# VHH binders against LysM domain-containing GPI-anchored protein 2 (LYM2), part 2

Target 1, 295 residues: LysM domain-containing GPI-anchored protein 2 (LYM2), of Arabidopsis thaliana (Mouse-ear cress) (o23006)
Amino acid sequence: QMTGNFNCSGSTSTCQSLVGYSSKNATTLRNIQTLFAVKNLRSILGANNLPLNTSRDQRVNPNQVVRVPIHCSCSNGTGVSNRDIEYTIKKDDILSFVATEIFGGLVTYEKISEVNKIPDPNKIEIGQKFWIPLPCSCDKLNGEDVVHYAHVVKLGSSLGEIAAQFGTDNTTLAQLNGIIGDSQLLADKPLDVPLKACSSSVRKDSLDAPLLLSNNSYVFTANNCVKCTCDALKNWTLSCQSSSEIKPSNWQTCPPFSQCDGALLNASCRQPRDCVYAGYSNQTIFTTASPACPD

## First folded at step 1 (VHH)

Design a19 (framework vhh_brivekimig_d4)
Fold by ESMFold2-Fast, scan of step 1:
Structure a19 (fold): chain B 295 residues (1-295), chain A 123 residues (1-123)
Amino acid sequence: as target 1 above (295 residues)
Amino acid sequence: EVQLVESGGGVVQPGGSLRLSCAASGFTFSSYSMSWVRQAPGKGPEWVSSISSSGYSTLYADSVKGRFTISRDNSKNTLYLQMNSLRPEDTALYYCAREGTYWLDTSPHYDYSSQGTLVTVSS
């Protein structure tokens, strides 16, 4: 029983997706980071627009929603989280408790049982490890890139309320999730919510392509050498700048942004276009002319 | 610093097999999920397969399911890709990649990938 079907139909594609996680009990960012196998706390901080100096031990109140980035893969027509998210069975655990309480309703015990090929879901042993297949999608919406967000439906919610909350519409939510109305919304079950992404100039051959950020979030990319932010108030345009806030990973020093061709910057515009981030490789950071002319 | 060194690439006829290896150093290998990514000339990177830090869980691109097997040996800090029933469309540079910490990408962001090893499938 699932509210949304999380269709992921493209070729075999992978992407980053988001889940909205809340716990019935107070927790910390550290515990959430560990639970979802997020390698760097900064990914969680960026998804929630929290300051870089936010403590790992920052308290998360009961029922407070934290956006958690997950790696998504399309398989057999649906999107599922990659296999890094594993849960080790503890004393007195049952699969339904793991699904509803530990993972906040983001997965069902039936799905855990299915993907782990558990013969009898009522017969699990302490120390067994199970993959937790969280719902996600990499699909475009009407040809546009979106950030898919697995929203756990609150009791008493309507499609209209959820649509208004996330800046979409009832028809889009219903069609995306394969439902026809509010009667099919199941409390404490995930719904696929498409979050509008800021437009980016990142090349298809970039290691971070496509760089899709929802409103009020940031990421560090290009081995921590570039900080990108998404703010709806900036005309939904991805803003990427060189950064020294974080020590580069894998590179000893950040390579400079490649220079834009002056002819391309001045092409078909009265004023020169901005030189914007266009992705990266193992050796360089790419730039290109902004697609829009300045005034 | 992080180093990933691939080996095992080469030229093989359609239907042949190759085993790729990736020797990792400069980080706690057993703490990271690892991936194989390939890039054909003039194309973007294509994710091929991933394996969890423990080695318990694996994922495969639909184009390679049933033909390729990913594995790892944490005691040797080595990642492997066994490639069977190779096809001309498998021709690409194959990269060993440590999965990244950045949270948006059509292919997973990779904290590190190496120079790659060339696999050519031709008659």
Scores: ipSAE 0.000, ipTM 0.335, lowest interface PAE 11.5, mean pLDDT 83

Design a20 (framework vhh_brivekimig_d4)
Fold by ESMFold2-Fast, scan of step 1:
Structure a20 (fold): chain B 295 residues (1-295), chain A 120 residues (1-120)
Amino acid sequence: as target 1 above (295 residues)
Amino acid sequence: EVQLVESGGGVVQPGGSLRLSCAASGFTFSDYYMSWVRQAPGKGPEWVSSISGSGGSTLYADSVKGRFTISRDNSKNTLYLQMNSLRPEDTALYYCAKWESLYGRYFDYSSQGTLVTVSS
């Protein structure tokens, strides 16, 4: 059986996507970070809304789901993770074990075999390295930006239960994945789940554009000078503030936020609009008037 | 042609034990992961357990972990499933399969399965 469709219409399109990873055995954030070639542990912490001081050796219980950010690229109509995610075959490994147990069902052995051009997937050797093509998408849903989340379906789940869990609906899940009902929902296979993103004022020419965060997550952007959080309780509006919690990267010191146009701040509202983060360049942090009127 | 023949099923009371066997032929048994999958009446197939070709690695579904033990005898081309502390929920037709088919195409191996009934 094939993985979910994970349609990705732009062959040159790239983005950050999410996968939901769980292990049948206890593990650590360190092991998960290494397995998915995540360069910065903070990316995993932010995706799971964990404190910045969470140890890399933090225990992850059996079957506990950890959201892992991956770099997604669209190619030939589907989205796949970059070649950064690679697995070296160990004693007693077989390709189906790598797919179902090591990567938690996020990929099929057929897909690993296909992209690595393996002649016989039942015969692999210790020390062979294989690219692991995790499913993802960068596509907008009905014109809106979303965070695509590869959810491994639990046995006995329904589209309605999954939709309720992630704040979407049956029709959206069915259409996005090219299925018509629960009978086509496959246990232990990835399903493309569109997570609502907080509304962002980030400019298209920003180095962090598009900045898409799902509910209860955070990211450090602008070379660690800005912390952005997404919280549904704040009207699904991306909240970005200057931060000194992390040492700046690339910059010796954080530049100040640019000034907003006072006329724009007073436009069409009973009270002046907030001046909010609008992205960054190699030299500056941009701001713009909030699209929403203040209280 | 791959052939798998299951045996050892039967009727047992809750808390009882059964040992299932699977005789394999048509392939190099020791080169492949082997799995047990089950299908309860009116439900789809559920993966139960798997064992590596050497027997050095074993995997279990959460529903059976601590109660079932998978093992193999490569000299006899035979796979086993020791089932302890059986529950009514374990009632199903049990199949063995070569793990290459992630979607459990055990029926494609002309397997008839072995019926396990746990009466209450």
Scores: ipSAE 0.000, ipTM 0.209, lowest interface PAE 17.0, mean pLDDT 83

Design a21 (framework vhh_enristomig)
Fold by ESMFold2-Fast, scan of step 1:
Structure a21 (fold): chain B 295 residues (1-295), chain A 117 residues (1-117)
Amino acid sequence: as target 1 above (295 residues)
Amino acid sequence: EVQLLESGGGEVQPGGSLRLSCAASGFTFSSYAISWYRQAPGKQREWVSTISSGGSTNYAESVKGRFTISRDNAKNTLYLQMSSLRAEDTAVYYCAKDWYSGRYDYWGQGTLVTVKP
């Protein structure tokens, strides 16, 4: 039986996923951003609910877990990170050191060897660049969209403890990872943990569709013109609003939110429904009536 | 060449203790997870314990709470502290390094542990 198999065989072939990274030595957000080839520091800040003005040089303590967003692609039944995450071999490096120490156990040397078609893993040379295939998934869980999180199992952990930590259950974790019980949990190896996503009203034709955020995170979307946050305490509903905190990309100025249909806002609820973000195009930001009635 | 040399085995009474050692050479010891396996007469080799490069440990259910795996990276040595030994623990103990696909091509001669009645 496989542990942390990261099956990825559903209708969605690419998505955003998360990995939990920690280093034995103190590091910085800058070093983590570079290691994982994250284009925008804000995506790391949002995944960890850190203030926008957090410095790239912010200290990350030894063994402190940082959530890193990665681009996931499904291939041959499993999910792996895009080829933009690479490691350049340095003096005295060996693949198992790269896997266990540099990437914190998120990948095995066997997987690095396989995807890079290395004939002999013991014959690597200084300056070679290897793709690092981090585990991920885009699969729905019981028909529901989730954010898959590659959690590196800590010594002494149980399925019940991990399930409680991330708001799932023992049976779900065991079934998703193809294990029967705690004896098959491998310390320092990744486990596929499904994180509940906030409900989004983003249209299928939106450039940011589907927009999935786990609890206590935020993203900037619509060319930095819209900030979306996910908070379980707000009925797991994605909260999006216009933002001027960041200079727009691609647009000179942010277009206004489209007007909501007043009849839709007053339909089927005792209070008018909220006018909520519904995605964007190259020309406009869409809105729609919230599917949920106001509390 | 990669070499693993086990030592510390011997005869012990039930309930006794032993400490096994595995001296490693020919590779960067601190960079690898290293495991202990054992093989009793007429049985397949059985996984006993693993320690990661970072010191995280995992154990087979049959030895959990009785055995402790540890490492000394400065000495390139792996240890297995065995306590509350039982007749069922009688086996040749092997240190193993996984290089590729879960295969352990690097095994020593092993060290024999006999729990005598």
Scores: ipSAE 0.000, ipTM 0.107, lowest interface PAE 21.5, mean pLDDT 83

Design a22 (framework vhh_enristomig)
Fold by ESMFold2-Fast, scan of step 1:
Structure a22 (fold): chain B 295 residues (1-295), chain A 118 residues (1-118)
Amino acid sequence: as target 1 above (295 residues)
Amino acid sequence: EVQLLESGGGEVQPGGSLRLSCAASGSIFSSYAISWYRQAPGKQREWVSTITSGGYTNYAESVKGRFTISRDNAKNTLYLQMSSLRAEDTAVYYCAREYLGWDSYDYWGQGTLVTVKP
């Protein structure tokens, strides 16, 4: 029985994606970070718009949904998480328990078995490590940048209810997931939900390209030297600024933002254009004039 | 399991050329930006060059015009063609894989030594 297809065959072969994770038991951000192999807790904090000083030991209540960023790669027409998300089999584990209870229904035991080439899913041993292939996508939707969010469907949900919850429409959800109506919507299975991304000026040759953020989220990029936020109330425009809140990684000190060309800032508008973040290399932070006039 | 393995280092005279390779095991390579770094004795690690998943390249100013980075995604292999080598290019060269937009480099190779002897 079909649910979400997570088609991933566009020109963008890798991206950042999101999964909505919940546990039936109370947990912590530390446990979630470890489970999903998220290198920096900050990535989880940003995806959930939580304060930077939020403790790793912050309690996550039963059934509370936490958005977890994952690195997505397109393969054979579908998107899957990178191979860093692994689970080590523990005493009394079975693959269906790992899929439904440990990973909250974001993956099926059949899919775990398939990608790990497990000859007999009922014969797993303590200490075996298996790749957990979480669903994702990097595809644009009707030419627009979106952050794909793997939403675990709740029993009794409808496409219309989910669409309204996430600011999309029934037809878009149905078409994206290859379903024709609510009868094909499976409880406790992932559905591909397209979250509108803030527009950015990040260059294709930038190390953080494509930089896609959904509403009410932030990230630190350019080796922690730049903080970017997405807020729908600011015209869906990615807002990036120099930051000293976090010690730079890889760089001894943060390079300054390059000054935008004054001629570019004053061209083609009644008011000067904003100078906006355009990405980074290992040597420099790029800036460019905003493509939109401020008036 | 070794995820990145450099090779091709050796001793070369000033003005000479050398080609480094970095072989990735598994599928951590083809969809990510991959970089070359170097570290000379008693010095900090220095970025050399990066190639994105889409094939866009960037170079440190000190090597621009002398070094060429390339990749073969079908073979999961990264290359660094070095020409007009100088004494200051003497270093252990590392390849590194970086996640998109979130974190610094997640995988580092063991390194390969390049010695430019006068």
Scores: ipSAE 0.000, ipTM 0.237, lowest interface PAE 14.4, mean pLDDT 84

Design a23 (framework vhh_enristomig)
Fold by ESMFold2-Fast, scan of step 1:
Structure a23 (fold): chain B 295 residues (1-295), chain A 119 residues (1-119)
Amino acid sequence: as target 1 above (295 residues)
Amino acid sequence: EVQLLESGGGEVQPGGSLRLSCAASGFTFSRYAISWYRQAPGKQREWVSTIYSGGSTNYAESVKGRFTISRDNAKNTLYLQMSSLRAEDTAVYYCAAGDYWESLPYDYWGQGTLVTVKP
């Protein structure tokens, strides 16, 4: 049984979500990337604010939490990771060991059994491949976009401690997860934590919409021509800049980024507003005037 | 049939010590994380300590440095060594089994053993 419900409405909705993974033994970013079938190491680096040149063989210490981006899909009222994440049964494996030891408690053996339609969980065979349905959600919280983070609860934690750690409140966590108090908070089980996203000027018709980043993360977008960072110290505003750190994909050269319809001046803005990233298409990078008035 | 049976409770004066035991049967004890919980009159059940299958331990802040959890896999028995007992430690103590690898839910509870710290 899981602590959180991971409710996810909309049968056709998909999004990027996060899970917090830790291993009892030392591992590497390469092993984590492989385990979660993450196509691009940069996604893991960005989610953890690691330098772009970090080696895939970078050591991850025992019990160190690594944020792993997953592709989330809503089905039957619940969000689950797509079928790219699968595990091949090895000698002496049991499903509960796969769930809690290999995947760090992010999934239950009952859920693995259910989605793979396993007739008898005790009669699994070496070499069988099973989809690992990691919990996630794409739902807005009280009308606001958030990044859902599957947090594995540490023994002795309270809702108040977790809320404080992630910048939310006890009642929000309780309501989101369908629990009434700390007694229902199960150690080594995932809890749905809504991470505040930086405010974005990305247009709804942009190829990267909605571009949602939690604090202390970055992403390369617009065919690697734009680097966007989220930092609470920058007033929770998504900061996007032209980048030459990665070779452009699809495009031979990056289109101009700094051009936009002129910054608007009004009675409340004593300085012109910045020209900010507003998304991209197959042919161009969009920009718009910043919604904030710098003082 | 899964069974958990606590023993070792009793009355002690503040600063005293007690050792609680929990005898487990009906499952492969060595593969499970086993926990101690307690419930004082009129209060919710609270977590006290856990020992994982690999031997690592965790403790509630209120008991750190005073209580020691241990296990004997050959005897299928969980222990809680309590020292420097205080009036606020007065409660019924329960052991609970949860599969660290999730094959056994924390629905397997013992009947409890009463610890009373009297001045």
Scores: ipSAE 0.000, ipTM 0.109, lowest interface PAE 19.6, mean pLDDT 81

Design a24 (framework vhh_enristomig)
Fold by ESMFold2-Fast, scan of step 1:
Structure a24 (fold): chain B 295 residues (1-295), chain A 119 residues (1-119)
Amino acid sequence: as target 1 above (295 residues)
Amino acid sequence: EVQLLESGGGEVQPGGSLRLSCAASGRTFSSYDISWYRQAPGKQREWVSTISSGGSTNYAESVKGRFTISRDNAKNTLYLQMSSLRAEDTAVYYCATYWSDLGYEFDYWGQGTLVTVKP
């Protein structure tokens, strides 16, 4: 029995999701990046609001939680990480150890065994590769986009404490996870926590759509030409800027932002309207005017 | 989780021999194909040799017959025995392992060891 159901049946079949990873032993960002098959260390740095120049060999202390972005797919009503995340069995490994110690309780050995169709979980061999199906979701919450975060429940936690920690409420957590009270919270098991996403103007046809960032995180998008930051203190509004910090990918040079004439004033609104990031295509970076204030 | 550390580089005269080592830490490397690459100043990185998990070997034409790749799985160590060295073998030598699944590609590289061939 899992703490959370990780229902995933929305209109979008794939998305980016987050897991909260911690190790009982000290590790490094390099080791975590490898373990989760994260293509670019920068995405881990951004998810944890770490400086861009943070070393790959930066120490991660025992029990320190690192947010790891994963690619999520909905299948048969639940969300699971895609087959990118594999573990190769090493000397002295057993599936229970892989699940609880190596992957920090984000998955169970029963689930690893199930999806890999392992005939006998006690007869694994060095060099065997197994898909690690981490829990996730792409579903909207009450019509709103959220960043789903697989939180490993700590011993003695309550729904109220977890809700307060992540800015949600008991009813939302209980309903999302299919539980009715604290007695159903299982220590060292993942719980689906919906993190509020910063509002953005990214178009649905953008190559980075939907661009969903939780509080105190950043991402490089538009082939590294744009840096976007989410900060709750900026009214949960996505802040994007042109960036030259990283060499562009796919493009030889960053194209200029589409012009929208800077700050715009409306006769019915006293607030200025600025150009905001609206996504990108293979040829251009889109901008749009900030939303009008209500009359 | 793979960390690779090369050693054994140095200065040698043309026609000489040198043995490079690559120590792997973290995961056991017995299940992986492991390669040697080199990069000379101002040139692109060049593949030198690969040894499979099963022990089969392959070599770049420029080094075939002169270099021998081997592995010691008990010590998690990769070797490159170089003989009949030429000035054009001067380069930083890297050991590397490649991991690819469903379009995601991770290359694990060591820091390199410098080999200089000159009188």
Scores: ipSAE 0.000, ipTM 0.088, lowest interface PAE 20.2, mean pLDDT 80

Design a3 (framework vhh_etentamig_d1)
Fold by ESMFold2-Fast, scan of step 1:
Structure a3 (fold): chain B 295 residues (1-295), chain A 124 residues (1-124)
Amino acid sequence: as target 1 above (295 residues)
Amino acid sequence: EVQLLESGGGLVQPGGSLRLSCAASGFTFSSYYMSWVRQAPGKGPEWVSGISSSGDSTYYADSVKGRFTISRDNSKNTLYLQMNSLRAEDTAVYYCAKEWGTSRYVTPDYMDVRGQGTLVTVSS
């Protein structure tokens, strides 16, 4: 294939994924949000660990990489972004320009043509709207949940350098992408990079399950009543706290954090186990005893 | 860091021939579909021809089909365009362009034009 392997046939058919976007020209967070049909700017801010009061008109320099969260679904063995991400053809556009310049090499013109069932790719018209199928995956890696990140390979990069940059290993990266070695690594094409996710206690029946965050990111969940952060320096443990920074959605006021039903007194810990966020429903926020000692 | 250096352009009379060359560096040339794109004075860029990474498949714009031949030498990281039966309408700056690997489509596909181009002028 023209794109990286992006196998997507695991136990979950939909998930949140990330793409690394850069433009050859200066742009703004507003333009990026619009381009990727991201409903809430906060999702982009959280994925890039930017302050909540960052302006939508914040400048993004040429070739600066911005992590953009996308909705991913598995289709025919590969992962693709949902139909919300579309592009309207403008004067003098050709599909390769849309793929390489507008979407920063995250997709190929062949893939755009394929998923939109374009009868003749030479006969596209101004005003036509095409689904842009960005690569992604929801598959577990060695039984563990990861955040899949579509990384556009820079000229001169090696698998070892990319693996080191993102905290994985050469063998994992090569096997995940169906790459034999550096000779098969193509510049300006997307590579599936598995980002380690912070461990969480979110229940499978939670409305935000599975809640997966990569290092140095945050998210507001439970109708904006809970802020969760992922920091490798906190032993890769998801840190969730009640928040009043953002007005609740769907709820008039935030429900209280329930007490842990079975807070465990653990003789092997120096301190009692913490009561941690375990997800939410339409009526309540769940908590549970942390599976780890607090130190 | 991708570098494309075009050469071989010049002044030629109608009906004449020219051979353009493109020296590529900074990427694995043998892994990429390559194209020739031209831009005539006062007009936008026009895709001319493309060749698969292996050299086994070639594609041409209708305006040049039967007159131009694209080829490559992967051992020398060089792309070629043999231009025969040149017409005044072929007057343009010709650019070498790196494209997505193994394209089967005839729709133009090119990345940023990296080279400075080579001028071809067809006039008596």
Scores: ipSAE 0.000, ipTM 0.173, lowest interface PAE 14.2, mean pLDDT 82

Design a4 (framework vhh_etentamig_d1)
Fold by ESMFold2-Fast, scan of step 1:
Structure a4 (fold): chain B 295 residues (1-295), chain A 120 residues (1-120)
Amino acid sequence: as target 1 above (295 residues)
Amino acid sequence: EVQLLESGGGLVQPGGSLRLSCAASGFTFSDYAMSWVRQAPGKGPEWVSGISYSGGSTYYADSVKGRFTISRDNSKNTLYLQMNSLRAEDTAVYYCARDLGYWESHFDYRGQGTLVTVSS
């Protein structure tokens, strides 16, 4: 059993989600990156607001939580991580150990068994590869975009404590997870926590849409040509700037930001609107006028 | 530099169909979302339909949803509007517009328009 339902039934069927991972033993960012099949270490660094020059061999202390971005897909009313996250069975592994110790309680052995159609979960063999279906969601909450975070509940936690920790409320957590109180909160099992996302001007048809970032995180997008940051102190507005810190992918050089019409930037405001990032295609980086007038 | 040229308008009876075309030039058509905007006699402009740069996403005003279909051919730099089940209230000049905004309508260029008259 898990604490949260991880319902995923909205109009957005795929997105990036987050899981909170911790290990009982010291580990490294390299080991975590490998375990979750995260292609670029920068994704982990950005999700944890760590400096770009942080080493892959950076120590992660026992029980220290690291936020790991995962690709989420909605199917049959629930969200699960895609098939890129696999575990190869090693000597003396059992599915419950893989779920609770290797993946830190983010998945149950019953769920691993179900999605891999394992006839007998006690009859696994060394070298078998199993998809690890981590819980996630792409659903909006009350019409608002959120980043769903799979939080592994600590023994002795309350809904109120978790809500306060992540900037939400008791009622929202309870309703989202289909529970009515603390007695249904299962220690060492994942809970769906909605993290408020910074508002963005990214177009619906952009290759990085929807671009959702929680507070105190950053991401490189548009083939590494654009760095976006989310900071609640900046009115929960996504801040995106052209960047030369990382070599472009797919493109030989970064294309310039599209030109905003100067007349439209001055429309309806006492001060000109900012020309802000609006997403990208295979050929160009889009811009648009900021939706709010400057102060 | 940017040019948008609409065609396909004309007189049609209620319940009839028309297909509008917009030939785009002077910019990389496949990089931009496009929209259709109409203006009926004595009224202000009304947004009708929009399409993403790839054609994978389409959007419609409630007044035309289920009757109109927007599409594009990026290899021909052409935008289309298939109009079915036309009504007298669809009578308007139809403009092709380049769309820069997704959080609000933000058109930087539009064509000269093509007149659609729905009358018996």
Scores: ipSAE 0.000, ipTM 0.107, lowest interface PAE 20.8, mean pLDDT 84

